VHH binders against q8cch2. Designs and how they scored, part 22

Target 1, 325 residues: q8cch2
Amino acid sequence: RFCGSLVSRTFSFHVSWRMEDPLFRLDLGWPKNSEYFTGATFCVAVDSLNGLVYVAQRGDNIPKVLVFSEDGYFLRAWNYTVDTPHGMFVSGTPFEQSVWITDVGSGPYGHTVKKYNSLGDLVQVLGTPGKKGTGLNPLQFDNPAELYVDDTGEMYIVDGDGGLNNRLVKLSQDFMILWLRGENGTGPAKFNIPHSVTLDAVGRVWVADRGNKRLQVFDKDTGEWLGAWDNCFTEEGPSAVRFTPDGKYLIVAQLNLSRLSVLLAPPSGSIGDCSVVSTIQLADQVLPHLLEVDRKTGAVYVAEIGAKQIQKYIPWHSRTPAFGA
Key: E = the ipSAE of ESMFold2; O = the ipSAE of OpenDDE; V2 = 0.75 times the mean of E and O plus 0.25 times the DockQ between their complexes.

## First folded at step 7 (VHH; framework vhh_7ubx_2)

Design d2 (at its last look DockQ between E and O 0.01; V2 from the best seeds 0.00; counts 0 for: pae E 11.8 > 2, placed apart)
Fold by ESMFold2, look of step 7:
Structure d2 (fold): chain B 325 residues (1-325), chain A 124 residues (1-124)
Amino acid sequence: as target 1 above (325 residues)
Amino acid sequence: QVQLVESGGGLVQPGGSLRLSCAASGFTFSRYAMTWVRQAPGKGPEWIATISSGGSTMRDDSTKGRFTISRDNAKNTLYLQMTSLKPEDTALYYCAREGIYDYKTGTYPRFDVRGPGTQVTVSS
């Protein structure tokens, strides 16, 4: 199986005999309504409970946030209070859904981490809109890149994309700082462009430390540095990281290589070195920026800023063929 | 109460090897990341290597892989194996404990405990 982008059909005709066994295949039918991708698509989030996919894009006079069904049909959009989106995350219960969006730059909504309900109404703002800062009381941001919200409502924010803070911040559900790590640098718990953050099932926080060409790992409760992986990223650092729902793999994007890498998840305890088990090489200039994995299905949604689209990859053998039922 | 005590330093000729030890007491050693730092005369502190509670390591590239950090949690001991020693490695070597979360400031402070150090001198 070959993976593609806006120009992927040309690349798809080049069959590589070196692939042993693909773990994912491109869902060529997703989305049904691609005409709504009118800007550069920077991020994507998945509401597994309600089967919704949220997309944020950048551009002049366009809808900034798009909502699709899991089957790819466009449902709704909004712009209000979103200017230069960078990252997204969906959290909630069956009764309350929250869409979190990071906004960057010096526009009127920049340097914030904002919460919306599923209809696009703004319900919470973290940071000072339009003004970068380093402060902790009140908490300020400088180009916050992405966040992860766990089931307890605790939040992990990487702050940020090219700013001065270079930190990982854990917040309580009431937005109090529980711990914080980082400053600019290359040593343990230092960052250069901390760009993506996720959790594994054994209580570890993983940060894509893009400028340092590594993933760094922290204890979710204490913030203790648990190790780093750099041996899989000698060409370029990760722009995005997520675990598959079964906990067996990490999915990593490498932006300028236009590549997705599938890494073997480490055991509990020592994380060892990373091991690449599969790659998906995209066409040049596709530029996969951030991605999300559906916790229910294992589907991978990739925001491709160069190709101006979202592509969906599904696990191999995740569906029964229609006429083979 | 909390204590780190280094040992194993001394005089060694260029090209030689040395193993430093750091004995920990007064805290649950296995729960902490540990670090080696050195300070040469007239210079500021220089980070060498860190090992997580689970055994993952990171080291400063300037040592070109000549130094290896390890730990034995059963003995509450941190180690630094040094090989191919050079005169510029002459320094006082300290072990340090990674700081823990401070709920008052909301931060995770770096290095809250360090030992008195052990002198390593590389010369003929």
Scores: ipSAE 0.000, ipTM 0.412, lowest interface PAE 11.8, mean pLDDT 85
Fold by OpenDDE, look of step 7:
Structure d2 (fold): chain B 325 residues (1-325), chain A 124 residues (1-124)
Amino acid sequence: as target 1 above (325 residues)
Amino acid sequence: QVQLVESGGGLVQPGGSLRLSCAASGFTFSRYAMTWVRQAPGKGPEWIATISSGGSTMRDDSTKGRFTISRDNAKNTLYLQMTSLKPEDTALYYCAREGIYDYKTGTYPRFDVRGPGTQVTVSS
């Protein structure tokens, strides 16, 4: 009776965590002079066409908007009609630049989405200056968090950074309401602090639902809910979300984490679950609030509230060895 | 009438210097922040520097260290000292008064008054 002891070879799958080469490196040369950051930097927007970086900061008696070149030179600033900036987006053509700012202030310019030209002239106001929305009017905001303007001029606004509305609003170029989604809650298409909004190349709207620790996805045309990612945000909800220019990855900030997450973009059709493919290490306690990606260079700019600065990260171009034919 | 009038522009060789002046009238000059802007042919307006009662700020590119903004409130005059001029500095230079938000109209022009400009040409 040969009791052959089946030695169960526990195949320890050593997942060799190949330290995948960081996808990004810090650009220590940007900006050229950090002395212009005189307040808490809350948001950043990039004009990829003109090579400009717009920064909004909070503080008393300081410039609220700063403009830098891609190379890091300070170019201009303005302070008027901005109480408490939260989000920023730049849209436009080579001939016309539009700077959009969401304002969550309680002052006379607060609770608005405002458009500025390149010189800092106020050219458009959405909302009622100094008045928070009641939820009844889609064009009255209560702490608007961020907006996105697509190539057609349609606008996506997430409204409710701690405010009443907790919604996603789509507007036409002429500021007509196309659709509205969301109310306060935890269910599908409901929000708790919708904080950031972006579009992907296949026509999906992505919203950082910070309080619910998830990204939610909507159809851009119909506003239909398509899915959500929550499995990547167990520690903290996303505060910012952007796509890489090639559409392959999402860059996500979480305010109290000292890292950015790089997520794999889902294929067309199913949203599925999220997958973290890489991280960008930040300094401790920098509090990454919002971020922007340069559409030409792929550079990532991060507004760090705690460090009172904008950091620029540059993609590691994998030198594909030129296979010498 | 509120008015700004620039002077001091002209043709200068590379490496040369110019001092632009802006004469202000029709308002209390000392109460306003003042700005220099330039516009080169085929380019949009470019901010150079602003000076207020609290100090001055200027762009941090190739103009830094070469250009200096100042004012004489007793003379109601804004100045831009330019040194080591380059061909790329060729532009129409404007003096502008920083605007204030008009709560009655809900408008904010960053520059509510501008001069006609003075031409600066840097050429060999």
Scores: ipSAE 0.396, ipTM 0.766, lowest interface PAE 1.2, mean pLDDT 90
ESMFold2 (binder alone), look of step 7: mean pLDDT 77; pTM 0.755

## First folded at step 8 (VHH)

Design g1 (framework vhh_7ubx_2; at its last look DockQ between E and O 0.01; V2 from the best seeds 0.00; counts 0 for: pae E 24.0 > 2, unsure alone 64.8 < 65, placed apart)
Fold by ESMFold2, look of step 8:
Structure g1 (fold): chain B 325 residues (1-325), chain A 124 residues (1-124)
Amino acid sequence: as target 1 above (325 residues)
Amino acid sequence: QVQLVESGGGLVQPGGSLRLSCAASGFTFSRYAMTWVRQAPGKGPEWIATISSGGKTFRDDSTKGRFTISRDNAKNTLYLQMTSLKPEDTALYYCAREGIYDYKTGTYPEFDVRGPGTQVTVSS
């Protein structure tokens, strides 16, 4: 597709060097069927293997979970066993992809982290449905906000949004607690609304410590605190964090600023200070809550509570075959 | 002149209830989404709930079962019904007008308008 020659003069070249292309562009063709967004869209997850996008929304008498194809067509929905979804994550094997959903509030399925197969059947429940708690045996939650599942099946859960726990919990693939960090506070390894969690490729766990206006970083194996970034969040803390697949950038949402920030990923050693590389400013009251990055394509899907939609951003230089078939 | 004025705050015991009001003037209230925000001493502002011009509500989950946002367009008034109040709900509560959101373009035509707030103190 890109076989043309750009005509450039010295004046244009100097402007081009000081002006940078955006790293991402809005995919105006996604979704094809936005009429299915009938409530507040809180979270999104991506099955890169099968090209599926899961969306959770809140509202009375509506489908709570929606499934779209990667190219934007609505496929199916369900609402049974989902009350008040907050976060989502897709994981699984080549044979079976599953979606995990955190559920909050005092409804009959609240305060849980639940696994569904791709057809919406409930196959695993963590926590005590409808009952918040701080206990570890059995493991209980108080408004669990989000989770991340590593390729090994190990899980990282931030627990939670506005509850008493304020903790990061690591589970084995068979759901045994491997380590836990946190309590309410502002110091190292303390949280105020731990809201999003992700991993980088070099063994670090990143937590959006939303109420403390920072990202905190931990060793994935030991839970050792490795540092924090706060200098990019002076106006508002991050609500969401994910790495791009190439490991070069972090994508962060700031909910009330209606902003996505692209940060430079740190090296494998000391994390230093954060650096903002690019910003996507959304309209006021869009309210980007949580987001997901497609591991294969680098596409960024953003759940927008205020706009009641999911928007898809794709890398600016992503190549698309020009085949007509 | 656009104006928002909150009322209904005060001192209340834990487990009690309050209804906050936000009187709006100087604009067509029914066409705007309206929001409640609170700010506790030493903390940043915290979004509580938004109600659209069409009456759909968007709430922070931490207060879902206890706080209900509503509006009366005939009286140009926004409400927050609070129940089962806790000491951690102690804060300055204020209402804000949000711009009209165009879902097709993602744009807002106006800046935020805020009231001066009403103090809620929950003490046992």
Scores: ipSAE 0.000, ipTM 0.089, lowest interface PAE 24.0, mean pLDDT 83
Fold by OpenDDE, look of step 8:
Structure g1 (fold): chain B 325 residues (1-325), chain A 124 residues (1-124)
Amino acid sequence: as target 1 above (325 residues)
Amino acid sequence: QVQLVESGGGLVQPGGSLRLSCAASGFTFSRYAMTWVRQAPGKGPEWIATISSGGKTFRDDSTKGRFTISRDNAKNTLYLQMTSLKPEDTALYYCAREGIYDYKTGTYPEFDVRGPGTQVTVSS
């Protein structure tokens, strides 16, 4: 009876990341004219298909949404029914471009998630305009922070930027609740200021649980909690999270540290612990709030509240299509 | 007076080509991004393409392989070359100037100028 002890060789892939070459560099040529940033820039979204960058800013008597080209030219702006923008996402299909904006304002359009077309026309409103709430029927929001729309049209919303709800909501394409996770707390699947949401290529939902100083991971289909990363965020929680197009890295913003961190994406299966592979230290009080990654180029756009601008970072080895089509 | 005037529309068979022109007057054309939009009966306006003041083009993916936006700043003219036209391309096509926010005056940028449109009909 040979009890062959299956020595599970934990192949610790010590990826000796030679720390030497920064993964990203600042594109000083973007935008071509920064004078168009007239307010605090809170969020950014990228239409990678059409080469457009959408920016939302806060302020009085200023355009709330700015549209730039990927090469930094200003194209247009609009102020259609946006009170206080917080998060933004562009869902592009070959047939339709949709700009989603979360609104945390107390005005008549606040506490909503709104869909706009590429021209800035309001197409859809989720929530109750001007009313905060915890309701599920009808669905209400209280300071919705950010959203993500997957390729099937399903929507993930983190609702709780200092509001009542502290939750992750999945909606169908028809805006029906498929599942909901989270309440205020520190335990698994609980949130304290869920602030950003994204998906990875293997169907996991990543949430920046800012107040708890962690990323939490969920199954996109069931909403099941899969794990959390907290060891990389001892100083400050993540305010923003995105994957690189190749799925190799996560880009995370830490608002008050004025820092961007590049983390190694976990393999399929166990989430494990996080590992920082690179850090971009921004100037003091720049306050990177949210960010977006161009799926085509791998460029990273960062909404900087303190600096009142959007900055573009490009992959260092941009000559090689780093992110294979 | 700021004005845009579209031309080049008409009746064309499926698979055909048209080149639309937009003549701009009354403003410094080269300073503005320009856009083509269309509106089919019973539908809302649809974005086709934009060209920046610097000449960079941005297109909706639905028409990206068939339609090309260009400009001639010397002639104050915007163009839309359309190829492989389909019945679903039937619409009124508009040339529009992209608004520029004036940070000094605090004026809102919007689609601030549009032409009357030129009708494109694709039919057998």
Scores: ipSAE 0.019, ipTM 0.310, lowest interface PAE 7.2, mean pLDDT 88
ESMFold2 (binder alone), look of step 8: mean pLDDT 77; pTM 0.755

Design g2 (framework vhh_7ubx_2; at its last look DockQ between E and O 0.01; V2 from the best seeds 0.00; counts 0 for: pae E 10.8 > 2, placed apart)
Fold by OpenDDE, look of step 8:
Structure g2 (fold): chain B 325 residues (1-325), chain A 124 residues (1-124)
Amino acid sequence: as target 1 above (325 residues)
Amino acid sequence: QVQLVESGGGLVQPGGSLRLSCAASGFTFSRYAMTWVRQAPGKGPEWIAVISSGGKTMRDDSTKGRFTISRDNAKNTLYLQMTSLKPEDTALYYCAREGIYDYKTGTYPEFDVRGPGTQVTVSS
């Protein structure tokens, strides 16, 4: 009776947590003077071409929009025609820059998507100022969360930060509705608090479906649903999403976790499952709300509601080849 | 006392050039963003350009390419170089300090200090 002692080889899975070298580091030199942050900072946009950073903040009798240089110096501010800013995006050519702001306020300028020139002059208003709604003709908003404008001037708007619409809208350059997706729900192409929107280089629209704890992906031309990432957001849904300039990574904010996550971008074709490659844990109650990536430098600016500031993160590996002009 | 004083204005022919100066006193000039604004008769104020304390500039497109804002922090002086002047550039030109939120008063001024202005007249 050979009692063969089954030596249970405890495969100690040494999860060598390869401390993956942090992809980003905090730039303590930005801004040069934090005293200009006088309210809760909700969103940030970057004019990568001109080296400008636009910040929107909430509060009474304070500047609603602040403009900084990429090196952290204050330039100017304005407080007119903005009630309660939520999202911000800068689009343009070397000759013309536009600053877009989503407004979730209940004041006379609320429930709108507004276009400004680089100097803060109001140029265009989408929606009905001071009136929330679900209408498509004319187009109305109810707490528009964020927008993205592509190189052709087409616009993607996520409308539904706790509002009635929970939708993704694509507009033409002349602001005609090309397609609309989404209603409130948990199924494919349905939303619960669509909160951020961006595009990748292969023509996919990425939406942070915050309440459903997922990213959803759509075809930019047809609006067809392509898939979703949910496995990376079990604790909390994404509040913000942007691509790195090289398209290799997504930067995602998780508001209440006070966390930034760096995800591997999917290849062309099937989006598959998400993979977290790095995380930046912020201090408790910092509450990163929205973020923007400088397309030239790869710097990440994060609007932190709790800390009432914008933080700049710079890539560690400066070896991003200068994508040749 | 905090003060801004513009100079360098005058009468110039179309196509001419002027260089405006703004002398700052009574505050740490190098810490503030500074702006040029103009006001033509019967018109509202028009923003021209701003320069950060670090020298970053933003300019209005209408004057872009013709007007250049600069500063010399060592001299506490702001400049506006104007070229290819047009009759429509006729205005009172002001130097202004970009305002910051005042926690004491709970107010935000766009500009918290402004000079008396210097007149620029472009005429044949």
Scores: ipSAE 0.878, ipTM 0.943, lowest interface PAE 0.5, mean pLDDT 92
Fold by ESMFold2, look of step 8:
Structure g2 (fold): chain B 325 residues (1-325), chain A 124 residues (1-124)
Amino acid sequence: as target 1 above (325 residues)
Amino acid sequence: QVQLVESGGGLVQPGGSLRLSCAASGFTFSRYAMTWVRQAPGKGPEWIAVISSGGKTMRDDSTKGRFTISRDNAKNTLYLQMTSLKPEDTALYYCAREGIYDYKTGTYPEFDVRGPGTQVTVSS
């Protein structure tokens, strides 16, 4: 059973009893072509420069990767070399873009982090297709969950979603290991299901350490452990994390709670403790898995594996009416 | 030459307090996370607490909040304030610096430098 999401859908202000403005509203018109969601939608990535949205879904005999315009129109799809997609990220310049997809499980292309051009042609494979491993030369993965690619081409991979590795790997643009942190555990720089990774504007790497019910934070250059946030996740750990482009908020998904949380971004120095500023409670079994934030517009795209769809949220900026002083 | 030297250990009665110090030299102390570890006779090393370069801390729950890690970056010194000491806290206590990934060897040592330790003995 699939239920629609619960969002505060208002054309009016709720000032009368809440005294707060909503931060995001659901874009009910996105996508225009939802009939292409024929499987479980696990991840989403955004090419802000070209206005494209990439979606990966799981299922038998269906297109595994879908491409939509920013306005929600279906453009193209591909299947080749994608078995069990888990995470996605789009990187590139105005002249060249790359779509990265993590693949898990024991299928022929599982346990890999793969790079595609915008047309779906396979360009690069990291890991050994179909074979999990812990090795570093060659680099192997065990259910790599997600990645983030910095503007320099440096990459951050969380490896992974269940399995033996439980690590955060930083790679150079030519795929050499720059640093690596983690093993299974609860202490500093140890993980249980490192599931999502993002970078803030001041050079910190944030990992959704889902099984330990926390976000962990590292220096992007040295890999130094900078701290953790756990006080916002006492019920369930985060499955996804991203920053808004204005640097004010983090968007977090909690999969089994079917919840999205908006957290206050930390200052540039100490990370402090987390503070929830808004919560969107979705219907039961919607299961928001991974998400992406458009760096240009601040739109939030959420992959809902239970509801088998992608939903788009856009920033809401209210103006209070004022007549006379 | 990177060096860590612990001090402040000794014999303490149950319920007492100690403050351990770790003096650092030969590196930019303020740029590294620092850790306290203890090792009792016949047991493996036990992580106690870590403090990041920016002052964020994490502590092992087994001490039940009795131990507090802190640092003074201006003095290149790491501290462990211990209170309500119990006989099971008897151990060699040492500080360690978080390791830096060595891309040439492909290794990331969790602790690349440690001190010789200071003995804490809780007994009447």
Scores: ipSAE 0.005, ipTM 0.452, lowest interface PAE 10.8, mean pLDDT 85
ESMFold2 (binder alone), look of step 8: mean pLDDT 76; pTM 0.748

Design g3 (framework vhh_7ubx_2; at its last look DockQ between E and O 0.01; V2 from the best seeds 0.00; counts 0 for: pae E 21.7 > 2, placed apart)
Fold by ESMFold2, look of step 8:
Structure g3 (fold): chain B 325 residues (1-325), chain A 124 residues (1-124)
Amino acid sequence: as target 1 above (325 residues)
Amino acid sequence: QVQLVESGGGLVQPGGSLRLSCAASGFTFSRYYMTWVRQAPGKGPEWIATISSGGKTMRDDSTKGRFTISRDNAKNTLYLQMTSLKPEDTALYYCAREGIYDYKTGTYPEFDVRGPGTQVTVSS
């Protein structure tokens, strides 16, 4: 259970109860090179296989994409073809990595979902650069918010953060539309600002339907609506969602509440209602936007647009506790 | 032969209304996204609105909801309902079928088929 503490790097606060075993603790030593956070940090993605952390930020005359080691050392950056990044996802093998970035807004690279190789070279563009749209052939986007790439290479895109589309799109590894769900609305399989997407181990797709203050759940193969969780989000909808690697928990962010919540993962059948098992209340105006969980270590990386940083949380028993020192 | 033919234009006073029609033939109309574009004298083409095969619409903010795009797939017809017309709306209005984007140059979507247009003139 995290409460809060004063850290020297930011206005983030973290407190650990000494007699309780919290689920996560803040890694005070990550990153080693925080001077590279020169803009608003909107998203983060993790290459668990090679121990790399990708960060995208917004700002004038700055590197838009930063790459750190899992130990926190800055390695490289680029800004070519990245304008207004929103979400990121890393997929691939030790020998072939892909970094996907969503780009929004009316700049020359906006309204796209773009793939980069490990060197930062642009190798694939989905959408019409600089032009929003609803079209499916060719595929267009309107502020695509995030994506998730399954180990099969199939992709799930939430499209998007405001504007026209309000949809979940599934693509084959060759970028053919396999199914699509959604339009603006509050009913089943309708969205208001579908903002984050993830996949559980039993074939369910989870969408943070931020404006409707809920998570919605779909069958990954058919797109069938399987239910929704709304009882944990009465004050504000989730901006981000990911599962822990052991499948036991979901990690969600609530942006304007500056809060992270750990939810109990549902069983393989009916999803029931959500249960909050832990919360981390961050300082006012930290604004956790999107997050990623390292599949190898269970570490949680949180992009904090208000605090202009990425913070790393580690499962409690993975390292010596780092407080008071 | 793919063909689009517009109708319904004319002279109207400021504040008036018109309904434009676009008759489509030679292709499976219900499978294509359709767009209205206008071109005023001495200006380049201006996008107005697009409607998906399933009826989802996207429109330019400058019309502030004065213009409504719709379609009747059973009649192979695209419509533009225009209200509260202003002199600056005077233009040739034409419909277009969406074509292939040129991702290499970052150029706006190109329309591969369009009609000859129907003139709308708003003046007192």
Scores: ipSAE 0.000, ipTM 0.105, lowest interface PAE 21.7, mean pLDDT 83
Fold by OpenDDE, look of step 8:
Structure g3 (fold): chain B 325 residues (1-325), chain A 124 residues (1-124)
Amino acid sequence: as target 1 above (325 residues)
Amino acid sequence: QVQLVESGGGLVQPGGSLRLSCAASGFTFSRYYMTWVRQAPGKGPEWIATISSGGKTMRDDSTKGRFTISRDNAKNTLYLQMTSLKPEDTALYYCAREGIYDYKTGTYPEFDVRGPGTQVTVSS
C-alpha cells in the first residue's frame, strides 16, 4: 500500500515583476473640468458598457450625483433623495442601467441602499429610510458602506461603516436574504468596519475589513469563509477593493495613507498570503476612499475625499486585450 | 398653486445677450433645485443648467462660458444670463423645478413643475 505522499508542489509562481514600469499612470485630462466637484467625493461607479462615470459627493445644497463620460466631459447631475452617499455601484445592460447608492445619512433617506435609473429616478429602496437598525425582516441597515451586483442580479452589501451590524449580506435579485455573514469582531468571518465588497471571476466575495486591516474572502454561493489577507495591510486596513478586468490584480485603497496598492490575485483554490506588486503614493491628505475599475478599459477611478475630486488612472501597457464579452 | 413663469425671451442678433427670468410662486422656492431646459423645433429637450438651493451650479458644456444660471431666493426668481448668442440657441426656454423624493409614496419626479416657456430667437 504505497502511500504516495502527493507533495503538492505549491508552484510559487514568483512572477518576478520587474518593479520598473508603473502599472498605472494618472490621466491628467480627466475630468475635463473639475469645477463640477463641489463637495467631498466619496464614491465612484463606472458604466463600462456606456462609457459613463458616476460620482457621488457630500455637501449641503449641492448635487449629490455627477455623471461624466469616460473622456471626462460632464453630462448631468442629480440631487435626488440622496442624503449622505457612501458607496456606489452601476449594473445593467447596454439598454438598462441601474445606479445603486448606499446612504449613511441621518436624514430621511439615510441608512438605505437605493436604486436609480440612468436619469436619476429613484426605482428601489432597500432598508428603512431614515431609520438605522439591525433587523432582517424587514431588512435594515446601519451605515451601509458599499454594494456589488453580479451578472445574475444578486447583490452583496457590506453593512456597518461604523455602525452596529458589521456584516456581509447577500440578496437575491428579488431582494431576499440568501445568506448573511459577520458580526463585530476580529475572528474569521467577523468584521470591524466592512467597507468595500467585490467579486472575483471564480465566484469569491472579497470584503475590505478596514478596522481589522485585512481582506476577507467568502464563497459567493454558500457564504462560507475561505480565507483572509492581512499581511499587506499592517499600517492601515483597506478602504476599497476592486479587481482588474483580467482578474490578475486587486487594486486597494488605504485611506489615511493616501495610498493605492496593487496586489497579485490569488490562484483558484487557496487564498494564501497577499503580495504587493505595486504602490501608488498619493499626496498627503488626498484620502482615497473608494474606487472603481472600468471593465472595458481597465481604467481606475478613485474617489478622493480630501482632494475633493475623482482621479482617473490608466493602465500603462494597454496590452490588456479587450476582454471579449 | 405651484407655478413657474418664464420671461425675458425675444429676438436677438447673433452675439447678443439676453437675461431670462423665472418667477416662482406657490412653494418654498429656496428648498428646490431649479433647472433651465430648452427645446428647439424638431429637437428634444436639452438640459442647460441646474442650480441648487444654495447656489451651486451644474452646467452643460455646450453652453458653458456663455450661459450662467443664478437665483435669488428672496425674490423667488431663477435667472439665466445668456451671452454670445448663436442661431443654434434658438429655442423655447423653460424653467423647471426638480422634484423631491416623496417618502410616503416613494416617488421622485425629475421635474415636477415647469413654466410655459419663453421663446428665444437668435437671428440676423
Scores: ipSAE 0.000, ipTM 0.255, lowest interface PAE 11.4, mean pLDDT 88
ESMFold2 (binder alone), look of step 8: mean pLDDT 77; pTM 0.752

